# Designs tried in a protein design chat: VH-VL binders against q96cp6r367to538. Part 15

Target 1, 172 residues: q96cp6r367to538
Amino acid sequence: SGRLLINSVFHVGAERLQQMLFSDSPFLQGFLQQCKFTDVTLSPWSGDSKCHQRRVLTYTIPISNPLGPKSASVVETQTLFRRGPQAGGCVVDSEVLTQGIPYQDYFYTAHRYCILGLARNKARLRVSSEIRYRKQPWSLVKSLIEKNSWSGIEDYFHHLERELAKAEKLSL
Short names: E, the ipSAE of ESMFold2; O, the ipSAE of OpenDDE; V2, 0.75 times the mean of E and O plus 0.25 times the DockQ between their complexes.

## First folded at step 8 (VH-VL)

Design p26 (framework fv_livmoniplimab; at its last look DockQ between E and O 0.69; V2 from the best seeds 0.00; counts 0 for: pae E 7.1 > 2)
Fold by OpenDDE, look of step 10:
Structure p26 (fold): chain C 172 residues (1-172), chain A 123 residues (1-123), chain B 107 residues (1-107)
Amino acid sequence: as target 1 above (172 residues)
Amino acid sequence: QVQLVQPGAEVRKPGASVKVSCKASGYTFTSYYIDWVRQAPGQGLEWMGRINPSGGSTKYAQKFQGRVTMTADTSTSTVYVELSSLRSEDTAVYYCARGEYEYLWDSYTFDYWGQGTLVTVSS
Amino acid sequence: DIQMTQSPSSLSASVGDRVTITCQASQSISSYLAWYQQKPGQAPKILIYAASSLQSGVPSRFSGSGSGTSFTLTISSLEPEDAATYYCQQSYSTPYTFGQGTKVEIK
């Protein structure tokens, strides 16, 4: 089942918030650096229309498990649904595939970002996450996947929320 | 109003180093990249690299890697580019420019420029 | 690296003329292209972004078109103040690269 990890209002406009999170922004780059992500690449947004676009992120993440690899390669595919330039706000679906970890073939993680403009300089960010299984693991393996995945996911988005809050203060 | 202010000119001998400053004002300093672009006399524009004033992360053109260093001072809203082992072909006007990302089009462009700094490398 | 090639390298036209400058990319850059104007002794000034979007404050006589590998900057009616060198720039990937420039002179 999915979890709601962020549900906060920021004193930042929807467009600005979208720019911060889903462009090659200084904020995003700084954030990923803080997460100790390396070899970060961002493809340009592309798609059939201006309101529906897709991009791919690749990066290396550190792994804290002493018995496993020290790092893992990640491919993240993001799909952007814009509401329009005047309405503000967007939805971004993210699928994150991690390679080089135990049971990598069993699952991937999915995230949905929802940005809703409330005012010119105010927007709500909602982020929900879930673990999706390509095949059903036995109970012990599933427990392991869940434990390790949610720990990382929660840390990531809690950190993101904190950094957004800091950025919000600087923009005021 | 957004402004990027650079010194007028620098003269160096071959083998020396030069450090050019770019003082930014009129906007949130840490919210935009600063890029450096140089232009040899009578020639076109050449991108050297960019720096994130927030954290100081840099991306350099491969041509300049090993010789170029970009730094940012948030307390003074100033970005620096240092080029070492100068050669005569490094003679150029060096521009700092603010990198602006337009979210609707996913477009990275330079919307504001410094006046440029003429760096002359001569024996 | 992506190479940007402009054509022509230089041109001379009269006031009121329609001027067209082309930019060719060595590979597809979608619409990630900007046009700049540079006058002697000055820094470049952005005119067009995202291939066809007019920068705020730029006269409407300037327009951009194209996608993929071929792009065009058009001045519908040349004005004396348009004498300058124009550059295209791709923002598709680093290193960002510029065309060699097109010098526009007024007859």
Scores: ipSAE 0.138, ipTM 0.731, lowest interface PAE 3.2, mean pLDDT 92
Fold by ESMFold2, look of step 10:
Structure p26 (fold): chain C 172 residues (1-172), chain A 123 residues (1-123), chain B 107 residues (1-107)
Amino acid sequence: as target 1 above (172 residues)
Amino acid sequence: QVQLVQPGAEVRKPGASVKVSCKASGYTFTSYYIDWVRQAPGQGLEWMGRINPSGGSTKYAQKFQGRVTMTADTSTSTVYVELSSLRSEDTAVYYCARGEYEYLWDSYTFDYWGQGTLVTVSS
Amino acid sequence: DIQMTQSPSSLSASVGDRVTITCQASQSISSYLAWYQQKPGQAPKILIYAASSLQSGVPSRFSGSGSGTSFTLTISSLEPEDAATYYCQQSYSTPYTFGQGTKVEIK
């Protein structure tokens, strides 16, 4: 469930798109730099099988808060499920925990990336997101959490979609 | 066909600098890292660092920090490594290599190499 | 820095022999290990990536195994063209480091 942020076809193959998004690639590093993320670390992928793996990213993000801290620490846990060799592609579920923001103990965000191979050099990316509550906030607090979180999520994924479109042209 | 083309040899005196080129062709230059690896005569391989040709960001091995500089020119698809304050111990073959992550294993390997540039540092 | 130690430093074997080269890491590197072959006057050539995956175009007599700290390159039946120096390389963390090399000669 949640809100759909990306549903686009790119003229790059599913394996290449996965490498761009889910390895320590020049694309990913450049994208995170443009988002002004700092202190970026990526753990190796590990897991019980090549079709089910997990990694952890840590980074510092800028936040717009004129009265408080101007940055926040993030831990993002990604779990990869492979769709199989014939169809090409994968599903990656991420959970994003942000520290140093108001009401940080009330919620976290979750994102699902779906990559489906359509042809040798063609793939679809779908990304959807949701806000998950650990504690039920009062209605005014919930509105604040949702306004700020959706603003950040939408900016991030719309920027990602634009950068993928740029990289697609350079890869032709 | 992927190719990395380097000059064959350079000779310098101790204390000088050298700048070695690596021209890439046959692939999208800005989509892969270029790494530099050197090999002293009769010795093994030593990783020096890498550059992201898109935007020019670098990571250097600590032992070279302060005297190595890597740059990229996207208009010519060429990467350069410059090593300053040369010593006789810097005599080596300097290779450029294309770095690639394998998406499922997140393994970083060098799949294509230049033929190397012999840098000789002697008086 | 992660130290990579190969053994033996050199060996001499006959055509048809099974050759085994080992590589040890100073800490766990999971399966983030590659093997390269280098002949005199040439750049290294990748043989094995991710500890055990055979690079395209490499003969099936080459195989890799291991994880964690201990890794093995095996040539199941040595051919004359396999005379070369072999290097392991870890890609777990920077600086990426190579073993000191194993020279394989034909008797």
Scores: ipSAE 0.033, ipTM 0.645, lowest interface PAE 7.1, mean pLDDT 88
Fold by ESMFold2-Fast, scan of step 8:
Structure p26 (fold): chain C 172 residues (1-172), chain A 123 residues (1-123), chain B 107 residues (1-107)
Amino acid sequence: as target 1 above (172 residues)
Amino acid sequence: QVQLVQPGAEVRKPGASVKVSCKASGYTFTSYYIDWVRQAPGQGLEWMGRINPSGGSTKYAQKFQGRVTMTADTSTSTVYVELSSLRSEDTAVYYCARGEYEYLWDSYTFDYWGQGTLVTVSS
Amino acid sequence: DIQMTQSPSSLSASVGDRVTITCQASQSISSYLAWYQQKPGQAPKILIYAASSLQSGVPSRFSGSGSGTSFTLTISSLEPEDAATYYCQQSYSTPYTFGQGTKVEIK
């Protein structure tokens, strides 16, 4: 059920990579704009500890289908874990709930981002995703959910990896 | 080193428009926001909005919506703020500032500022 | 919009004095608070970010504290070059807003 989507080294320090991906950064806003996401809101990070933070993102995504809805609303909850306040890496767990699609009550998607600092200007990003079921779908419904969800997830993270590679070249 | 360079002064009549430039150097232009903050003589600081040079997306304070436009030219690493329908109350020093999130992302700060452009609106 | 209120609006103190400036947010902003120093005729300069983190190159006599709605900037021992107006700024949500400023004069 789970898949590895990104497992790459970038010539960008872990701190900068974290800022690019998990703040309301120019990189993130530009990337979401390229994805044609609209109505984007990012809550501030909050929590009692700098090592355990949470935020909520809401946005509208386009749906590429000739029949049915052409957009869907998303609520994404991100939880961030660090080993220390200024650790050279982090783990971010993301849970994505989509409304306005068939079988929305059956499932949600989850992503785990792992950033590991390798040098002052070099870090590894590993991203894995899975589809989580609230209700067990029967075979045809499960096939539809799996096909559409993985297509969207793979397109998103492939696009993200490509944009990170471009940003890497500009920072060198 | 990081620099944000602005013209020194502009004079306009009420009802006119003014376009103020901010030329950035010393860093990757598309990796940081540029925000505009104004200050009327003897008064405090007022945030007007920001622009992402990567893609040109903007966010404006509601007070200025409909009168403000921010643009970026990546080929010259220059950001502009244009304010229309000028009133005497728009007389202020207009600063561009580079926006940056701190290391743990729980603060957005202005780490480098232009020297400011004094816009005077008078008849 | 989040309103930021500073107190006092102005103060006069002697070299060597401990100076405190407070900033109140109209709603909780966690630690999304920065402090700036502005000298006459100059652009503001950042002193403190994330409520309590000292900006690189800023003298250690400056410190910040607080979270939620109440914040304080402290100058532990006032120096002549500290005569300036000080501003707090919230970055919890847009529009980003500043306090009205506190003018620090040396007597």
Scores: ipSAE 0.396, ipTM 0.803, lowest interface PAE 3.6, mean pLDDT 90
ESMFold2 (binder alone), look of step 10: mean pLDDT 93; pTM 0.945

Design p27 (framework fv_livmoniplimab)
Fold by ESMFold2-Fast, scan of step 8:
Structure p27 (fold): chain C 172 residues (1-172), chain A 123 residues (1-123), chain B 107 residues (1-107)
Amino acid sequence: as target 1 above (172 residues)
Amino acid sequence: QVQLVQPGAEVRKPGASVKVSCKASGYTFTSYYIDWVRQAPGQGLEWMGRINPSGGSTKYAQKFQGRVTMTADTSTSTVYVELSSLRSEDTAVYYCARGEYEFLWGSYTFDYWGQGTLVTVSS
Amino acid sequence: DIQMTQSPSSLSASVGDRVTITCQASQSISSYLAWYQQKPGQAPKILIYAASSLQSGVPSRFSGSGSGTSFTLTISSLEPEDAATYYCQQSYSTPYTFGQGTKVEIK
């Protein structure tokens, strides 16, 4: 049910890749700025176990829509899973709730990031996404939701993959 | 190997502004934050703010908002802090420090520090 | 802003003594706490991060413990080179704040 957006090996260790993507890192902040996201806030990771952590991101995204709103508010909840505290990788599940767009109460988007350490300075990043429906829209509305959502998701992760590749070259 | 180089001292009169530099070397400049921390004579440490050299985004302590500006020049791997409307109470050693989040705990550490610039504000 | 309070403000101890410094946060900061050592005329140097993790290259006689609002830095056996001012720092939220410092002097 999901689409595979990223499935690449980077010449950077799993711990560094995790830090780049899931801390308040220079990489993440620079990337979000390139995406023109504003009002970005990241809560600290919290949880009773280093193997199961949660955080909330809030931000404003631009909308290229000739009719309707020009921006929307996003609440993104990220849940981190690790096999153990010293595990060389992690899984992060992200649920993205957007407010200020048509049909906002019908759907949300979900992403799964999988980081697997392959060697000391080598890791794989796999990202898959899906659109999840709370209410079943009729076919024309569903087509519109899916066209716009997948366009945005694919652009976001393609851009992310390119920026990770650039950062990788500078770190080598 | 990793170095943050600052000038030794700056002297200004009350009401003036001062711009302190911090030149980084020995690492990928855009991969780490640079934070500014000051210390008045005989007193503790006070965080002023941070800049991301990748893109130039900044975060300032509210106390300095409106008086502080941080900038980065990636071509020279140099970060600057500019503080305006100087008062005698701004006399302090100003440190730049390299900041990084530890992913597992989210702990933010300053692993390398410049030697500090003593800014004296006096008439 | 999160207030960080250290105790004691200063202490004097002998080489070989066990020294404990306490840091109290005005609200829960989980384990988002670091400890720094500063010698006169020098920049601070990190000792401990994430409340209890020893920074690479720091002697094993230094250790940190605690979570939430109460934290301690322990020097198990004081050495002459340990005469310095020690600061705790919370990284839970901005503005990052430091304790007022604990000066450790050697008799």
Scores: ipSAE 0.212, ipTM 0.720, lowest interface PAE 5.4, mean pLDDT 89

Design p28 (framework fv_livmoniplimab; at its last look DockQ between E and O 0.67; V2 from the best seeds 0.00; counts 0 for: pae E 6.1 > 2)
Fold by ESMFold2, look of step 10:
Structure p28 (fold): chain C 172 residues (1-172), chain A 123 residues (1-123), chain B 107 residues (1-107)
Amino acid sequence: as target 1 above (172 residues)
Amino acid sequence: QVQLVQPGAEVRKPGASVKVSCKASGYTFTSYYIDWVRQAPGQGLEWMGRINPSGGSTKYAQKFQGRVTMTADTSTSTVYVELSSLRSEDTAVYYCARGEYEWLYGSYTFDYWGQGTLVTVSS
Amino acid sequence: DIQMTQSPSSLSASVGDRVTITCQASQSISSYLAWYQQKPGQAPKILIYAASSLQSGVPSRFSGSGSGTSFTLTISSLEPEDAATYYCQQSYSTPYTFGQGTKVEIK
């Protein structure tokens, strides 16, 4: 089930919060720019129904690498679940694969966004993350993977939470 | 009530530049894109580009790349488009429009429009 | 660039008639299509988004259908206030492009 990074109520309705996080919104583009992400490409959402959708994001992230490239390529696959077109929330599962980092073949990260509408202008966002291993690393390697990955995940989602709080203030 | 206000007209000679303003009100300025769409007399609509007022990032149609610049001033809730190296073919009504990407339906649409600014390029 | 072609370029119809306007894309755009109405001297006004979803406040006599490359705007019973030029717009990829327009006149 992983580590819980965000569990907060925002004074923003569920539909608006979904649009901010899961479309090519001004909020999302601004947030990714602040994170220094480049080459951002979002595929259209597609799927069997409006309640089951999939999209792929690709982007370049900065990394600390004094001996070589200072960036890495990322492919993020997002899967959307809703009960119906008028549901007061959704779940989005993402899987993030990074190329150009140490031990890239060993793991990927997964994130679950849960949005629950509480009122007209109020919604809860929960985000949890986990590191999923494809290969069993030795303990030293696992410690390095865990240290670097959790540091990045925590910085990303704590920054996201701060920017969401800032955005809701401007809307009030 | 959402409102986008533009000046009525601008006149320029070929080779000059023009800067058209679009003042937004009635909504959170930094939460929506502003796009520019032009319409030559008696012709259809042509998308020029967009700006994210939060941070100022832009995307321009390739046809205008190198001649167009869009900026935003958060303190006045105003977006500007500047078009340089004007030629007679640039004579058109220039609209600003508020853009919104609807993630569930996959559309990027213009829900509110300014009244338009007629830019005339004439020697 | 994705080219949008509307048919017909113009039409004339009586009050109460069913009016159909088509829009064809040069490649698949999924459902990333909107329809706009423009009356003389005014800015465009959105009618339909996501190919088939009615914008709030738009009369139910307007409907949209289609996906992929072929799309249709239908006015089920034409009213005098519907005299205008209608445009489709794709938003699948930049540059966003519009059809050339369909002028609807009342006889």
Scores: ipSAE 0.130, ipTM 0.702, lowest interface PAE 6.1, mean pLDDT 88
Fold by ESMFold2-Fast, scan of step 8:
Structure p28 (fold): chain C 172 residues (1-172), chain A 123 residues (1-123), chain B 107 residues (1-107)
Amino acid sequence: as target 1 above (172 residues)
Amino acid sequence: QVQLVQPGAEVRKPGASVKVSCKASGYTFTSYYIDWVRQAPGQGLEWMGRINPSGGSTKYAQKFQGRVTMTADTSTSTVYVELSSLRSEDTAVYYCARGEYEWLYGSYTFDYWGQGTLVTVSS
Amino acid sequence: DIQMTQSPSSLSASVGDRVTITCQASQSISSYLAWYQQKPGQAPKILIYAASSLQSGVPSRFSGSGSGTSFTLTISSLEPEDAATYYCQQSYSTPYTFGQGTKVEIK
């Protein structure tokens, strides 16, 4: 099922937090480099309105597997919802498809980012994640998928929250 | 206040290399890209590439790939561009500029610029 | 590479005139366009980002419009300090490219 991974207030305005997370920002590029992601490409945001946009990220992630592939390819599709130009907040839905891992055709992961502006230089970031099944695995396979997927998801977002906290301190 | 400080001029012979500095102050150095843009006398602006001072990753225009190198020194908040195998056509003012994505509207903006370094390549 | 073509290459106008500069992209760039002003001997200064958003501190007489392949910069009432060369710049994809510039001279 779904899990709440980040629910924190940062002393960074909503507009800047959005720019840091959802553009090809120095923060995002540096963060992905720290994660050892390679071959990173970010498509431009595009859509029929500025309040409903979509983009695609592609990248290669390292995996520790002594008996198999050492890396996997990821395609991440993000959909952005804004309430208006002056609202400051947004919702981003992310769908992550990973190729090169066991049982890859059974599942994908989904994330929802919610940013709420609280003051000129203060915003809340809430991130929740879910594992979505394309094929219904039996219990042993499902346990393996969930153990490995949640481990990776939790590590990623804990690392992200830590890096955001560092960026916050530099701004103060 | 934000400042990007560059030397005024450099002179080199054809075939030499030049390394131009850009010293940043007044903001968190690792929070913004630094891009390099050049302008030949009487001509328009030409983007050369950018560096992320957070981690040092770079992206170069293909035209300069193989003869341009961008580096950053976080301890001095200074970015460098080095261009090798200089030709007379490389004579230009070289600007550093602070770059950031305006994600809400999908634009990459250069909000602060150095005063430029005039590099003259002549024999 | 995406080519940016500006027109006119130069113009002369009087103080108080409405001035329009156009910029054409060789392919669709959505709203990923900025406008810069450059005075002789100076670095460029940003005026407009995201095709139509006015940069903080820039006079309201400057405005931008357009999307896709066709863009315009308008100065609603020309002032003496507006004599400069104006450049459009696409940020849709690297390498980022600029138009050739439009020189605005005051009569």
Scores: ipSAE 0.374, ipTM 0.770, lowest interface PAE 3.5, mean pLDDT 89
Fold by OpenDDE, look of step 10:
Structure p28 (fold): chain C 172 residues (1-172), chain A 123 residues (1-123), chain B 107 residues (1-107)
Amino acid sequence: as target 1 above (172 residues)
Amino acid sequence: QVQLVQPGAEVRKPGASVKVSCKASGYTFTSYYIDWVRQAPGQGLEWMGRINPSGGSTKYAQKFQGRVTMTADTSTSTVYVELSSLRSEDTAVYYCARGEYEWLYGSYTFDYWGQGTLVTVSS
Amino acid sequence: DIQMTQSPSSLSASVGDRVTITCQASQSISSYLAWYQQKPGQAPKILIYAASSLQSGVPSRFSGSGSGTSFTLTISSLEPEDAATYYCQQSYSTPYTFGQGTKVEIK
C-alpha cells in the first residue's frame, strides 16, 4: 500500500544529492525551516561499515488540527545503504515515529529514498512511502490515520521535490 | 576556482568592535556554509561559528555567544563576522573557511580558506 | 566540548623519514576526523577527511587511520616541503574543535 512520491532526474551528481539530503547541509536546514520544523537535531552517521550506517533525527512539527496539540515530537531513524564509491548513489530507509498525536501507538510512517547516479552531474531520486501499522485499527480509525498521514507526507515530499528543482537551477 | 578573500588587517582598541569580511567566489554562494576560525599568535585554531548564507542562520561557539555576529550578503557573496567588546586576547588571525560535507560519512571539513585577517587589539 | 589532544607537540625528522602524529579525542567521534597542514603565514590546508580519506591533490605519502578516539596521521617519507604544523579536527559535534597542533621540522 505504498506510494511513489518522487521519481525525478536532477542535474546534480549522486554524491552531491546525497550530501544535500542526508547531511547537515544548508539545503536540508533551509528546507526543514520552510517546513516549520523546530528543535531539529541530527546525530552523526554511525555504523560498522562504510556502506551501512544509521542516524537519528529529532524534531518538532506543527500540527494543523483545530483540536488537540499544535505540535508533535518526531523521532526519525534513517538507515543508509551506500553503493560503491565509483557507482555513486545510495538507499536510505527512514522510519518516522510521531508522538503526541491521536492513535500514535497504532502506526508509523516509513520512507525509502533511492539515489541513482546516471552521470557525473545527473542523478535520479526515487522516494516511496508507506504507513505501517503496529496493530490493526478499526476501519474508521484507519481511514482517519490514512487521510491525515498521506496529506502530510505528500505535502512534505512535493515541497522537497520543488526545492530540489530550485537548487538544481542554482547549481547549473 | 573557489576563492575566499579577506582584508589584510584591522586594529582596534579594547572595548571596540571589529567586522571582518569574507568575499566568496567560484562557487554557488548559498550552497555552502561559511565558518570562522581564529588563531592567536603562536597558538592553535579555534572555531567561532558558522553561517548559512541561505537564510542567514548561524551557529556560534558558546565562548563567543553574545559578542559575535555573523551575517551574509547574497548580493555580494560576502560573509561578515563582527566581534564586540574586544579584548587583548582577541588578537588573532581570523579565517573564513568554506564548510564541506563529504559524501561518504557526511563529515564536515573546511576545504577552502581565506588568507586570514589579522585583528590586533591594543590600547 | 570534545577535546582533541595531539602528540607530539613538536618533532624533528630527516628527509625520507617516516613521521607519525597522533590525535586523541576525549570521546568517540567515529570517523569524523580531519587533518590539516599549515605553513607559516598561510591558512590551513586540508589533507585528510573522514579519518582516512585523502583529499584530492594531496600527495600519497600522507595517510590517515583510526576511529573512535584514537587517530594517526602518517607521512611515509618526509619531504622538505612537509615542514609545517599539523592539526586534527573533529566534526562529530559542535563546537568543532582542533588539536593543539604538531610542529614538524626538517633536520
Scores: ipSAE 0.209, ipTM 0.760, lowest interface PAE 2.2, mean pLDDT 92
ESMFold2 (binder alone), look of step 10: mean pLDDT 93; pTM 0.947

Design p29 (framework fv_livmoniplimab)
Fold by ESMFold2-Fast, scan of step 8:
Structure p29 (fold): chain C 172 residues (1-172), chain A 123 residues (1-123), chain B 107 residues (1-107)
Amino acid sequence: as target 1 above (172 residues)
Amino acid sequence: QVQLVQPGAEVRKPGASVKVSCKASGYTFTSYYIDWVRQAPGQGLEWMGRINPSGGSTKYAQKFQGRVTMTADTSTSTVYVELSSLRSEDTAVYYCARGEYEYLWGSYTFDYWGQGTLVTVSS
Amino acid sequence: DIQMTQSPSSLSASVGDRVTITCQASQDISNYLAWYQQKPGQAPKILIYDASNLETGVPSRFSGSGSGTSFTLTISSLEPEDAATYYCQQYYSLPYTFGQGTKVEIK
């Protein structure tokens, strides 16, 4: 099942936090560059309803593998849900498909971001993640997938939380 | 400080095309959508469509699909709406309005409007 | 498409009167509803956004209420300068749609 990766309060409003994470913001650009992601493209958000929007990100990530590829290609689809304009915050579901890694056809990763406004300049960010299986791997293969995937996911969101805290302090 | 400037009037014959401009100033041109809304004399407001000046993507109301084209020129901070195959029923004031703020993807306020361009279609 | 219906189509009132205009949406639009004022020969001017938020610079005698499918614009004490046509607009879903307008005249 899933794991809770971030559950923290930031001294930025819900709208600004959404902008930092889910637009082509200076924050997002800098964060992805710091993660050494390359060939980054972001589609525009699209949808005919204020409560349901979708976009696609594509990028190349570095991987450490002495006997295999040094990078992999990622397609990430994000769907944004919002209750209404008077309710601060939103939910973003992310599906991450990685190509160029062992057992790529067996699984993908999913993340749910929840932003909740607490005050004018204060919001909570909660992020949970899951590994989703398309094919049932053997026990040893599943262990390998989960070890490597959770390591990467935890590193990514730990780094994100740290960068959000830094941006918060710099903005004050 | 924010301004959207349009020409005052245009006159065309039935069957012709008209292209109306909207020059933006006082804000970051590529950060907001521009929407077009028309109003026939004595009638209500009718949404025609929108353009994202960043990249030029458009969405049009079904009624105008195939007759309308919206474009943006980032070098001059100007958006255009072109309507073809004009009929007398197309006689209206055509407004540009500043739409959704791209960064926040929240409210569509139409907080600033051009003065309007009266397009008259007559023989 | 979401249909917006206003009532009344027109009204005449005296300076100092409380004026109420209603707007009905054909489906749930949450709070994604704006009210505009338009005077003859001028572009519309936004008064209210997100159903009940007063736009900066708009007199406090204007107020909005409602949610879902039923909305109201109220002018608590009519002034001569309030003679205009008022429009509601949904921005929940494309295409954006407006009510047919309510003309407010001063007797």
Scores: ipSAE 0.014, ipTM 0.601, lowest interface PAE 7.6, mean pLDDT 88

